VH-VL binders against o46895. Designs and how they scored, part 11

Target 1, 223 residues: o46895
Amino acid sequence: MGSNKIKNLVQYEIQDFVSLNKMDTKSHDSLNLNVSKKSRYLLHRVLTNQLINNRSGNACTKTRSEVEGGGKKPWKQKGTGNARAGSSNSPLWKGGGVTFGPKPRTFSNKTNKKERLLALTTALYLKSNNTKVINLDNLDFTNLKTRDLVIKCSNLIENYKKDQKILFVAEPTASGLWRYVKNISNVDLIYTTGLDLKKILQAHHIIFTCKALNDVKEVFNEQ

## First folded at step 2 (VH-VL)

Design T3 (framework fv_teclistamab)
Fold by ESMFold2-Fast, scan of step 2:
Formats: sequence, C-alpha cells, structure tokens
Structure T3 (fold): chain C 223 residues (1-223), chain A 127 residues (1-127), chain B 108 residues (1-108)
Amino acid sequence: as target 1 above (223 residues)
Amino acid sequence: QLQLQESGPGLVKPSETLSLTCTVSGGSISSGDYYWGWIRQPPGKGLEWIGSIYYSGSTYYNPSLKSRVTISVDTSKNQFSLKLSSVTAADTAVYYCARLGEFTLDDLYPSYYFDYWGQGTLVTVSS
Amino acid sequence: SYVLTQPPSVSVAPGQTARITCGGNNIGSKSVHWYQQPPGQAPVVVVYDDSDRPSGIPERFSGSNSGNTATLTISRVEAGDEAVYYCQVWDSSSDHYVFGGGTKLTVL
C-alpha cells in the first residue's frame, strides 16, 4: 500500500579542471533519485525487455550449440568497483535502501515509461558511490589529445584498474566528446537523451558532466 | 576459494578496547562491489550486526553501537579490523567477520545478505 | 527500532515439512534472507531475497514473504537440517541489518 518507491537524496562533489593536469573540488550538487521497493523485480523486468528489443532485427551469428536452448542467465555475479569516500548514497545509506521483494511467478516482457524511469533512477542510486561529476567548462580542448580526457578523468577514481568499465554521461550538445572516447577499451559514452539501463548497471564507474546531471534532474521529474 | 578468518585477543578487560582483525584470502578486498562486516553472537543468543566497511574506507555502523565502534580497512594486507571501546560483560560474544555483497557488474541485484562468513572467534570480557 | 519475531523452536519428524515464520511490520515490503546455523558453526545463507537459493542449497529449502509474515519452508526434513535458523532484513528507516531471534529446528 502507498508508494512503490522511496526518494533518496544523493550528493556529489563537482570536480573542476583547474588546469589540464589538475582537478579540484570547489562545489557540490545533489540529485533526488526514486528507488523501487521491488528493485530486483523491476531491474530484471526492464533489462529483459531492453535485451529483447535489442535483439529485434539482428541476425544471430552464434553456432547451433550456442543458440539451441538459449542462454542460462543473462548475467552472473561479479563484484568490482570503488565507492566514493564520504558518500551517503550506498545501499547502507541512512534513510535509504531497496527492497528486493518475492520473485514473481508471472513475468511480462513489456515495460512502460514510468517503469523504465524508475529502473534508471534505481540503477543510478545503486551506482551512486561509484559516480563522479566533472565540470568540463574550464577545459581547453584545443590541444587535448584524444586519449588524454579518459586518462585525466580516470585519475579521479581511487584504485582504478584498466579492466574496469567507465561510462561517461554527457549532454546531447557535447557530441564532440565522442572523439575522445570512441577508441578506448572499457570506456563508453551515452547522452542524457539515450540513458541505457544495461550500460549503467554494467559500469564500474560513472562520470557525469555537470550539464548531464542537470539534464537528468528534469528527466527524473517525469516519474 | 574465498576464506575469512578472525584473529585477536580472546580476553579483554572491562572498560578497555576490543580489537579484532579479519584476514581475507582467495579474493581481494578491493575487487568487486562488496562490503565487509562484523556480526556478533553472545553465548546462547542471536546474531547482531555491528557494522560494515567498503574498501574506500566508507563505514556504516549499527546505531546501538555507533558511539563505540570503529571499523578500518588495510587493502595492502587484505584485512579489515574492528575496535569496540569501553567494553562490558555484555560484549562477551563470538565475533564473526563476513562479506556483504552490494552490487556486481554482472549481477542486477544488490545484495543485502552475508554470503561468506569467518569461523568466528570468542571474545570474553572479564577482569 | 525494527523488530523481527521468530518462534523459539519448531519440532518435526523426518520426512515431514517444517515451517519457520518471521514476523515484522510490513515485512512483505522488505527482502528477507534466511541463515542456517548448525551447533558450533558459522551461519550459512540458505534462502535470500525471500525465495531464491544459493548454489549448493537443496530445493527442499524455499521461502515466501507477504504482509507481516515471511516463512522458511523445509520439505522432506533430514536429521542434518537440525540448526538454529535466523531471518534477516535491511531496514532502511533505521539504517540497520536486523536479525530475528532465531528458531531452533529439532528433528525427532
């Protein structure tokens, strides 16, 4: 009874580029994230629908042994990541948390916009300790080499390992950022107009631009 | 095979600080989206969560014990430790260290349960 | 301060079904996990997220959770199932991992 979600305030330190070789924390911002009381069911349902839709129109190139009977599970348990020190936005966060709920007997592969948005905000909450926010407004791109952006941003991540996945989330007007990301292994970029639940969940680390953080505040108000 | 093992003094005097260390083998404390925690069990009684730590140093404590508890991590030694100050006879218990899964890259489900436990170590508070 | 209530003991004959309850206010909105603690041993998770089983745990172990009561069901009980069973939830309102008082299962 009542609401099917819990609202949680997540706080972020904004990392500003003081120079090409130095970043500093000078400001803070926050994001209100709705978290599903049945996060396990919701995330599974929304992701399954996304995976089904992603297979539409794509010819399977797998061998018969790989196609017959399908896959066992779409994922397996694997732990990696680094938590933000001083953050109050983990599953152990005060005033926050998620409820997994009982596994449903009947499953529907269709999801609606409200369910997709709730799944996205739930996923971002779960990844909040592994999320950084950067301000690129002070960065001089004129002399920046293509791989330098990722290298400099990865320095913000404590105990970063090169086998860990980094997901950049940028505003749509930052289309020029793609050239700094596109050829780097374990690094991906999405725009706020195309938030991707699978990519968010699979990322070890998420790096938002300040403008992307402001964009998602508007999107999440649509729940 | 992941293994956790508690170590530390089995006897502590009243008013002093109880200190225990958990050594993790077969896996890295700094790999994965796992928290590492302490749970205790007084003789003949139930389980009580003490607190948990992420390898970055972020800690979460049982509100009933928060004023007396400090948990720390040493990633270079693959260990995490518990300090409980101002102990009394009520703190006599078997102390377990355990792993708490948060969220993994290949698992859609955050884990709020303890999946691997140490064997436990009895700490008696007595003069 | 959220509280989980379990009966102190349950007795069953071999081959029968044991049911261990865990009572809590609106517990159906929380995920319940169940631990088996044999005498003198560390706890082992037998059911997590209300009804899921870890690898290596027999299908005889199952769980349910609705309203104000969660239940661990052990079918075709064996002597080796004798243990104290604990339920556990995360209570977001108090930022606390809460355990029940434990239920001793005796197989007669």
Scores: ipSAE 0.005, ipTM 0.442, lowest interface PAE 11.1, mean pLDDT 77

Design T4 (framework fv_teclistamab)
Fold by ESMFold2-Fast, scan of step 2:
Structure T4 (fold): chain C 223 residues (1-223), chain A 123 residues (1-123), chain B 108 residues (1-108)
Amino acid sequence: as target 1 above (223 residues)
Amino acid sequence: QLQLQESGPGLVKPSETLSLTCTVSGGSISSGDYYWGWIRQPPGKGLEWIGSIYYSGSTYYNPSLKSRVTISVDTSKNQFSLKLSSVTAADTAVYYCARDSYLEDLGPYFDYWGQGTLVTVSS
Amino acid sequence: SYVLTQPPSVSVAPGQTARITCGGNNIGSKSVHWYQQPPGQAPVVVVYDDSDRPSGIPERFSGSNSGNTATLTISRVEAGDEAVYYCQVWDSSSDHYVFGGGTKLTVL
């Protein structure tokens, strides 16, 4: 019958951060993402398991209501996670959220590493049209003000609104990047060593560094 | 064992409203796992979905019938009902009620059907 | 609107294999379900989610779905398999259940 996943090539335009205010040459990079044919089920299952695993006792238990989600009928087509196969008007993924509808008869609370990786690549594929890649290699941090990075990056997003959530994904060695993101509403930062399905799905926009994109290529090759 | 049974008048006059009720036994209509649907079949022709309802009252209707169809649910009686207004001879068909499966990792399908009831539109 | 195409009829001899096709644009991206409707009876699901069988349905019934064609395969056909078979998908773009026109299986 074939596998439960489809490989999709996603192409990204790389924006040189030192040239965000200029008309400069752009480079390109690509990422091969495995997309689940049962994307909504897989994402719901992995996210549910993540919420269970984030519990730290009765007083600090995260509830399902903390997860942003939408969709009137949670029915999906085989390969629904594929943007070329699926409809952009599909009610399955309004705003990239997930729904906690009635539990399916085959649902399980256990998730293995391969399912987690497949869920992450599926989520990144679903967010590919709202994903930008930036090059920070030539950026001079010496005279950069705290909010300048986020402001310049938000200029890459057409019709950006202050209430939209932006998620930065950086390499682990970019520990200094946090100071340019902290205390800014609706902006979060994760590292490639700690990819977070919930944060990826809840983000309206995702911004990768070039080095983070290369890191995830290595991680996803083991899928 | 789950059983669905259609009931209602077998003869409806043109321009009037066709009204059918499906009684569910052996299971609860308030189950969150299922929608409940109506499908019809004109004599000698294929299957046509009319609409489906969730126990909360939310509905999906066939776009070609949406202006004429209303489906309602009565959880206290474990029943759901179909009203089709302004009927014509083209609405003559066997009407089935069925359980509309709600499995997120599977596409929706109809897993239990009533026996069907013939409704003839005639003066 | 989304359309499913089935051949009007298929004829097989007892013990042979019957193949009933269901054509649809990119149908391999959808979950296909198959119903058997014996003369004068309500439909019964015989294959769901492309290839799964409900409890009580013989292993002779199987399904596949790829590209633009889904297929219901009935091996070692018996006289009791004579019925009209319908394929069905949910079209999420229109929130609509789509049925094929039906294929009459005749066992001669």
Scores: ipSAE 0.000, ipTM 0.427, lowest interface PAE 16.0, mean pLDDT 76

Design T5 (framework fv_teclistamab)
Fold by ESMFold2-Fast, scan of step 2:
Structure T5 (fold): chain C 223 residues (1-223), chain A 125 residues (1-125), chain B 108 residues (1-108)
Amino acid sequence: as target 1 above (223 residues)
Amino acid sequence: QLQLQESGPGLVKPSETLSLTCTVSGGSISSGDYYWGWIRQPPGKGLEWIGSIYYSGSTYYNPSLKSRVTISVDTSKNQFSLKLSSVTAADTAVYYCARHEYYDSSGYLDYFDYWGQGTLVTVSS
Amino acid sequence: SYVLTQPPSVSVAPGQTARITCGGNNIGSKSVHWYQQPPGQAPVVVVYDDSDRPSGIPERFSGSNSGNTATLTISRVEAGDEAVYYCQVWDSSSDHYVFGGGTKLTVL
């Protein structure tokens, strides 16, 4: 009751990427996700820090508004009214751009590993209804074309629209997948060693490989 | 200072459409940080959220009122409006317009921080 | 549909502590906001995000939220605190703002 996080079990249906049918030997898997009670505040804080850190070419220079809070009123901190066990509806699941407004902040821009992991698990929970898990064991990479990948994705995702962003999350050893994804403007790929909060939140649809899901279980156990 | 002001007819006949406008002054309705909403309160009863709108036209409606409610925004006049169709005596209430913060990164709608003074709308028998 | 339950009334003597509860299934997983509505006036937020206060609200107003109950606590109650108090949450499962029924605070 003293905790600011809630543990939620998420169930995923596993589909064979070639046939798009449920796997006979493993038709579902689950992931225990810690969800922040203060999800809005945490996600904004971690995203803001990620944006600052992504300026590696200018890491030694920051605007005064980023350092001093910009001279405007501070942002009000917000809890998580959307973090609920078993909840399927959330405006965040509809996708869209991530914006944290023009208001300056008086809080620390530094985030630690525990905060980052909690933000990632919170984001995945909020995206769970738009997350698919696929098995790639039956996929023939030697004869696969980029257009074939696009067609399979459109068939996998209910109510897919051409302009929607798709994020693949794969194990680091899935090096063959990148050559097909790199040429598709609305599809991105991240590996389990480099989970990206902004990409997860901006994605309309997330596609995990079975191996990536297992990797993520190990990563989140470090939390 | 931000100010919200409700306006519209104080009396509406049963089965007709209730129409109200909220005029925003001292701030821009085109701010990406905020949704703009309507809340009502029948005399002697509690608060009931009707719906909210973003300056792009995106809306959230109370599920119990969704079939009868339309909220629209006019960014050029810095106003947003409520239409509630097929009114009955149960729709007699003080109607408030209010602002609530929108946090795009979480898709979360925040609390109502600025309210209009409220306008009483009576549905005559 | 998600429902918030408040007692209809609470009475306290001046200088005492008033506690107004807001019951909801697993409400501790939601952010609760509290509004004060003096007679004939528009509501004013007095506590937001379970326990934070807007600028201008006295420190004697505080809040908590855990399990199935959120509580607004008003210490050293004054006659000017007489009002109806409403709790409010966002229910993400229905995309719905939910208000409690309101609690009338009477200072005897």
Scores: ipSAE 0.000, ipTM 0.442, lowest interface PAE 14.6, mean pLDDT 77

Design T6 (framework fv_teclistamab)
Fold by ESMFold2-Fast, scan of step 2:
Structure T6 (fold): chain C 223 residues (1-223), chain A 126 residues (1-126), chain B 108 residues (1-108)
Amino acid sequence: as target 1 above (223 residues)
Amino acid sequence: QLQLQESGPGLVKPSETLSLTCTVSGGSISSGDYYWGWIRQPPGKGLEWIGSIYYSGSTYYNPSLKSRVTISVDTSKNQFSLKLSSVTAADTAVYYCARDWGYEIEYSGTYYFDYWGQGTLVTVSS
Amino acid sequence: SYVLTQPPSVSVAPGQTARITCGGNNIGSKSVHWYQQPPGQAPVVVVYDDSDRPSGIPERFSGSNSGNTATLTISRVEAGDEAVYYCQVWDSSSDHYVFGGGTKLTVL
């Protein structure tokens, strides 16, 4: 791997969701996230394809604008723009959400498995500072109220604001969690079998279960 | 299938203008996200990019040749053309037209030539 | 202006692996493309965006790019692979295409 591909080891502190106590330091978990210049492009492509697929079949391409389209080179504004490559002010890193920057010229809408995985690893890396990992083993779902879940989330996340979006990532067998999340504004849930790039990028905070993190770690390390 | 074909005089006198046309068939110059370019190769030497054009007329030229180069496009004929002024013996080369394709992200770009014409030899001689 | 450096020639026996290098300052931050030019013919792209292959190009062709060196690797070399190979990048700071000087692959 060269400078064009970066392996970043991201460490997560595991907290018990009920008590919110920090687990033993040896209870930390980690992911190796491969990020590269190519993965930044793939991130945008996968997001674009996902937005098209989510629009119930409205995928008609617009006719080119009169100025120019697709084949234009944005450095026409200046070749000096090369100095901005990788800037933290780039659309991919701005505000923690997703904004469209200079438009990539597109291949077909089809995205292969490796491209999707690279985009997902890049998204998780960009959100690593706003990602928490929780242990749900001590949580009693039988007597849990949605109000209690909101309070626990606000205590888990430092400097939390109620208008911020929280995304839970759980293993498929944790289906019981959905009944508590579905009625809460600004809280969403996805499973490791259906990772959603747009939801990951648009979340202000991401909360993984320990089992979900292990599922994701196995997939990313094997690919 | 997409094909590109160069045409024009094979002999040009020193100080005159070299003029070549590329005819595109099996695809439209005005479709897709493509620029269309010219690359040359002097006998026994390497490849040198001359310039590229978008169907709207927008161009990029090699800085070393910019003062002498004009590329134009005729979408009705599905053609694009090269004019290189004030030629010398150093301009003797095989001239290729090619499709210029790529993408960019964060002010960094990836552009390359995915389909090439067969090339035409232009000799500058009196 | 940005410059790409290639060895002028490499020689390999049939069935062996050929490696063709392309040197450039911080080339690992750029996307490298490789063209095959058989004698008397137009170039054909064999590897693009560092390591991807166009449809129809055998999997024997592969590429890598890191630091100051990009490499085109041709495994199980065949006589038909004899050609001059060129690397190429887009230099966004000057808005121009840069080609290496070319490497002639000879299959002995």
Scores: ipSAE 0.000, ipTM 0.436, lowest interface PAE 14.8, mean pLDDT 73

Design T7 (framework fv_teclistamab)
Fold by ESMFold2-Fast, scan of step 2:
Structure T7 (fold): chain C 223 residues (1-223), chain A 127 residues (1-127), chain B 108 residues (1-108)
Amino acid sequence: as target 1 above (223 residues)
Amino acid sequence: QLQLQESGPGLVKPSETLSLTCTVSGGSISSGDYYWGWIRQPPGKGLEWIGSIYYSGSTYYNPSLKSRVTISVDTSKNQFSLKLSSVTAADTAVYYCAREGSLEELYWTLYGYFDYWGQGTLVTVSS
Amino acid sequence: SYVLTQPPSVSVAPGQTARITCGGNNIGSKSVHWYQQPPGQAPVVVVYDDSDRPSGIPERFSGSNSGNTATLTISRVEAGDEAVYYCQVWDSSSDHYVFGGGTKLTVL
């Protein structure tokens, strides 16, 4: 039916981060993600505008290595079987030369909130085979060391390589996570209030907290 | 100029392991976020994807072949290789190696198309 | 498993337009790539991501993809276009690349 987007239900297995076992009270959760039919164009457009904004007065400077990456083929789906029932082709980001300086000179494309949200849900769908959901309720931060976090991540992720980028997506109230993440070179953290298309696309692995998944579920379902 | 070249025995006996190597020249396997794949074509039939590998060793295999296929990469030699075990006459085909190039500038690639192909090598399974 | 359906053959006179179809359930939601395989040669990508052309492929080659059908269109067909053409997608439900059965384009 003539829509520019398709809804896909993605199922996630919820694991306790401490024990890495399924939760007793809730072992699965899902996201209903809108996926763009013009995903290559949309992702290019939204990402290009993000890069332009990142080079403007309020943005941090970005290195080429921060722009490149994230184009890794996803691992086989592990506990997200329903994601494979939907539209499955990933859009291709075509072209480079995305470092435009402070203002766009080659073209002036506008992106709006709905386009950015559709790009984010499209990117998360494309990364669904490399996305894990964890419950942090049993984690004791007072006795946790940074090396313990790295070990738990490597146990959570099948065939993890130390040079692969891990992106944590957490609720804003999980500020304690940043203390551990900030000292690990291949691990980054974003909050549900600041979802970042570039970071999502560049990540080899995405780890949602259970609470973060619930935060974004409402926003995405309103689309 | 990027070039891919298949090499390996052209004749394999039934029940043995088919082993092929793809040598990449004019570019590095460890650069550009590419996957590198194997595709085969039985005589007079269509194309069938076998599997693909990333330079880190991450692999994807055709589900129908997964139990028999191993793809490996040697970044020091700029090569990747295919092993297909327990072969039968049905495995007789031209075997191609190819690069999965999905982006002109290579910033974000999750799935792609095969943009550079080797010439292909015929492997006959016969006693 | 996901299946791509192509007609086995299409015949066209030189200078005319050839249309090669690739049928698949909701294929319009997928990215379709097209390969040309001349007799005895390796495949060459002629259209990728539904409608984009690689550098060096003539403007005569174009693609479209919507609903349940993707189409490769070759305008002003030349004798050198005679080949078998394959469509291809990634199927995330089975986690593999799917090729169509191939369409032999014969130029009379």
Scores: ipSAE 0.012, ipTM 0.447, lowest interface PAE 9.1, mean pLDDT 77

Design T8 (framework fv_teclistamab)
Fold by ESMFold2-Fast, scan of step 2:
Formats: C-alpha cells, structure tokens, sequence
Structure T8 (fold): chain C 223 residues (1-223), chain A 124 residues (1-124), chain B 108 residues (1-108)
C-alpha cells in the first residue's frame, strides 16, 4: 500500500537571459517531481540500461576501430556491470582499496518508461539547487556570438567555475541554439523530446528554457 | 599505488592562517574522475568535510567554513593545498587530505583514498 | 542542512553480528558510504554506494539502504573490527558531503 516514491514541489525563479532580471509576466514556476525512495538502485539500473542500449545503438556510427574491437566504454562511469573486478581481501591487507564496480545486479537491456521517468524526475530533484530557468524570447540569435552566451551563463550561475558542466534543456523548436552550444567546452544541450539521465547527472548546472520547463511540467505533474 | 601525504606546520597561533599541502604520488591529480578534498577531525570528535578541488581549480567549500577557506591546486607538482584563515582553538584538529570519487555528481561521491592525517594545534 | 544520525556506540561479542544504523530523511534516495576508523588511524572506506565493498574488505562487511535508515552489517565480528564507523552521503541540494556523528564499535 505504501508508495515507493515521494512527491516534492520545486520552485524556480524565471529570469530573462538577456537582462538576467525577473520576467514581468511570470517570475516563478514550479514542478512536482516524484523522487524514488530507492534512488541509488533506480539511477544505477536506468544508467546501466542506457549504457547497454547506447552501446548497441552506437555501433552503426562508430569508427572502424571502435566497431571491430568493441572499443571503449560509451561513458566514463566507474563500474556499470553485473560483476565487480577483484577479490575481497582482509582489512589487514594494506593494499586493500576501492573496488571497480557497483554491487552486482542482474540487469535487462531495457528500462520501462515508468522507471525512466521516475529516474529523470529523481535526478532533476537532486539537481534542483543547481537548476535555473531562463526566458529566451528577448535573445537576438542573428547577432549572438558564442562568447556572449558564455558570459551570460557565467553571470546567471552564482559561483560559476570554469570546468563545471552546464546542460541546457530546450524545446525542440530551439534547434538554432545548438549552433552556439556545440563550440563551447563544458556546455551541452538536450531537447525535451530526448531527456538524458546521464547528461542530467553529469551536469553541475542545468538551465531550462521556460518553454522546455512547460513541456515537461504537465508530464511530471501528472505522474 | 596511490598515496596522499599531508604536510605543514603542526602549530598555528590564533588569528593566523593555517596552511597545509597534500602531495599525491602514484597517480595523477589531473584526472577528470576525481576531486581532491580536505576533511578534519577535532580530537575525540567526528569527521567534517572542509572542501574539495578539481584539477582545473574549481572548488566546493563547506558553507560553515566558506568565508575562511581557500583550496588551490598545482598540477605541475601534483599537489593541492588548504588555507584556513583567522584560526581559533576550535580549528584544532587532525587534517586529512583525500581523493573524492565524483564520476557522477549526485550519484556516487565518496572518499576512496585518505592521507595519514596531520595534527594541527591552534595555541598561543 | 542535511543531518545523519548514528548511535554513539554498539557493543558486540566476537563471532556475533553488529549492526550500525545511519538515519537520515529519505536516505534511501541517496548513496551511502561507510568508513572504518581504527584508533589512531586514518579512515578507510569499507562500503560504498550502499552495499559495494572495496577490494581487500572481507565479505563480512555489507550494507543496505532504504527509507530513512541505512545499515552497515558486520557479521562474524573480530577484535580487529573495533573502530569508529562513519556513514556519509553527498547532499546535492547543498553541495555538501555530510558525515554521521560516528558509532564506536566495541568488541567485548
């Protein structure tokens, strides 16, 4: 009878990306996020299934050496498997250290949609203190330079660090934004049609557009 | 084998700056999978995280210590350092440096290798 | 700020099972790590990501994490297991590494 998830209301301040001021028409928005009570297990399971599925899908676009040799791991996750490397040794062993993997689990190659959505909402909740919402309506893309976008991001994010990863989450119609993002180190972009748990968890900062937040708001609030 | 070694003065006067260095050997500090951190332990008390640094220079600090803490990294020397300003008797502790596994921010972040610790006493 | 609560002490006879708890609001949604600190020594990670063991840590050490309580379980306790044990989580909402207060395991 009890739920294995908890609903949490997250409130976001909406800022104009050009001026960094509060929007005159809508200064706040909120999102009801379901958070898994077994978040570690769920996130591991969904990430592992994403890794397995991405490895299979990537085969057709990999370089010759990657396809022929099985290549390197699709992402640098320490321990993704159903088994751990190395044997358990006594605590008396001075060389005893960190194992190479998460706890052994039996994983399927697929994650059901409900698990994926719960993992996404759990991840967004965990990142909520490092999530900003911006309005792009006043941004003139025709005269925008890549460095202008970097400056705006650094001004938007309190205590921004140069090596920190920023993830933009935008509506699909904002495809023009990719032109600028692709040339910036440590900045990535995903669309609301392709939410990516790995990218969300890797990000130090997440920037939603107002339209992207509205795209996911109803889906997540109706869980 | 990865080893971390703290070094610095064992005695600091009140109001002065506590300065410690951690030397990393057997592994590179310029690894993207790790942060490098400082943890302290007052005599007879528990562990308190002070802050962590990435090899690029990016830092995270304990909010309760943030105004007094500076952590820096020197990748050419494979070292990182802690400065804690305006010290008082409450800052007397064993100071540890440690490697932080941070491959997935918010998923798996733990201290996988620790230095032996160095006692710093704040006394006049 | 996020807080982890541990009992200050646990006593157990050799060969018995010790259970050390770590209480936190919705801690089951976080990855819990456990450190063993023998007297006068640096901490050593004995369990990470709720239930995984580093190479060199005997299978007698295990962990679990659900709801509001994480537990470190040490079966067939030996005198050499006597130490203070700390739980630890990363709190992403505050960008903070939170430690429990520590539990002193006494082997009688």
Amino acid sequence: as target 1 above (223 residues)
Amino acid sequence: QLQLQESGPGLVKPSETLSLTCTVSGGSISSGDYYWGWIRQPPGKGLEWIGSIYYSGSTYYNPSLKSRVTISVDTSKNQFSLKLSSVTAADTAVYYCARVYDFWSGYSEYFDYWGQGTLVTVSS
Amino acid sequence: SYVLTQPPSVSVAPGQTARITCGGNNIGSKSVHWYQQPPGQAPVVVVYDDSDRPSGIPERFSGSNSGNTATLTISRVEAGDEAVYYCQVWDSSSDHYVFGGGTKLTVL
Scores: ipSAE 0.000, ipTM 0.449, lowest interface PAE 13.6, mean pLDDT 77

Design T9 (framework fv_teclistamab)
Fold by ESMFold2-Fast, scan of step 2:
Structure T9 (fold): chain C 223 residues (1-223), chain A 122 residues (1-122), chain B 108 residues (1-108)
Amino acid sequence: as target 1 above (223 residues)
Amino acid sequence: QLQLQESGPGLVKPSETLSLTCTVSGGSISSGDYYWGWIRQPPGKGLEWIGSIYYSGSTYYNPSLKSRVTISVDTSKNQFSLKLSSVTAADTAVYYCARDEYGDYVGEFDYWGQGTLVTVSS
Amino acid sequence: SYVLTQPPSVSVAPGQTARITCGGNNIGSKSVHWYQQPPGQAPVVVVYDDSDRPSGIPERFSGSNSGNTATLTISRVEAGDEAVYYCQVWDSSSDHYVFGGGTKLTVL
């Protein structure tokens, strides 16, 4: 363990979902994420064990709001030219999300809890340039329609394309959000009580609620 | 205590196939936590990984040797074997078998056999 | 075609500290393992995953890995530490274990 991981501080800007402006009361939050030096191998191992333990995990049975097909897409670092032109393209970023280490375990159906946690924090770090944090407190659910949510997401995400997958990560008490998400293709929802490595890795964009970010902050920072 | 022991002919003629077996004792080769590997060392030179095998038969080979190398496993005998075809004098080396520990991550070789010298000559 | 570069030899006086380097492009993002090979013997892992030590290996062996250089440090060197030391990584882009060329440690 010890030096098999490095800690990376990731900072997020919190935006109001209705106005898309920075929140005045709390404009930023951060996560200190442990990142595996062997990210490809670790992610492949944990994902393989997740698929073995999930009887229906490699599903050809999906609702309209779930990811279509089993395809995984190359992840693209959200681009400023500075990081890619001036900085080394770290091996941690090459083949992130879809190409994994070569020594998978096919017969073991268990991964230890520390490996799962490290895989989740590594995946979130690798997706950090494609992660937004929103505040839903000003959203009026009584008058909201499904198409309103789609429009908000398209305005929130720079250069959004219709074939891109969006994953919402919400606190368990945000049950009202599921009613809208279930009818939208290419949009999925998970709760902080059920973080899903496969869904995180397959998402082109991740949208945390500010309450969800706070829920996972303590768990990840305790390591 | 886990022990690995290489065996096979110490002399192979050019163009023939080099064949070695590694016998594992003090532990089971049918462990999901380990691959089992071959590493070689030409006289006076450094270490070169040849390949690794999982007890299911899944293999990873050094790209430089992939067209000539085959590794197989026999779980009933607790053994794994190396075949290297079309050998030349460049294949003269001490051949080691080793346990490929991948526990939490892609790992190190934690237990090695004593090594066996294979000379390629007419 | 990932390459690890080690100095061919390092000399040190008994009781002093030896430092053996392993250079590789962005090696700090990889896990480095170190092997000790005494003359005529099989290699033994002395440091794995950058800085972890196997059971039975003395505390005077330690490792570090950052940027483009990994380092094996042997404190209070003894005559019995004379050996060739190899660093090793897995290169995920080529699915290949890569060994350094080896460093011969000589104790004066």
Scores: ipSAE 0.000, ipTM 0.447, lowest interface PAE 14.0, mean pLDDT 77

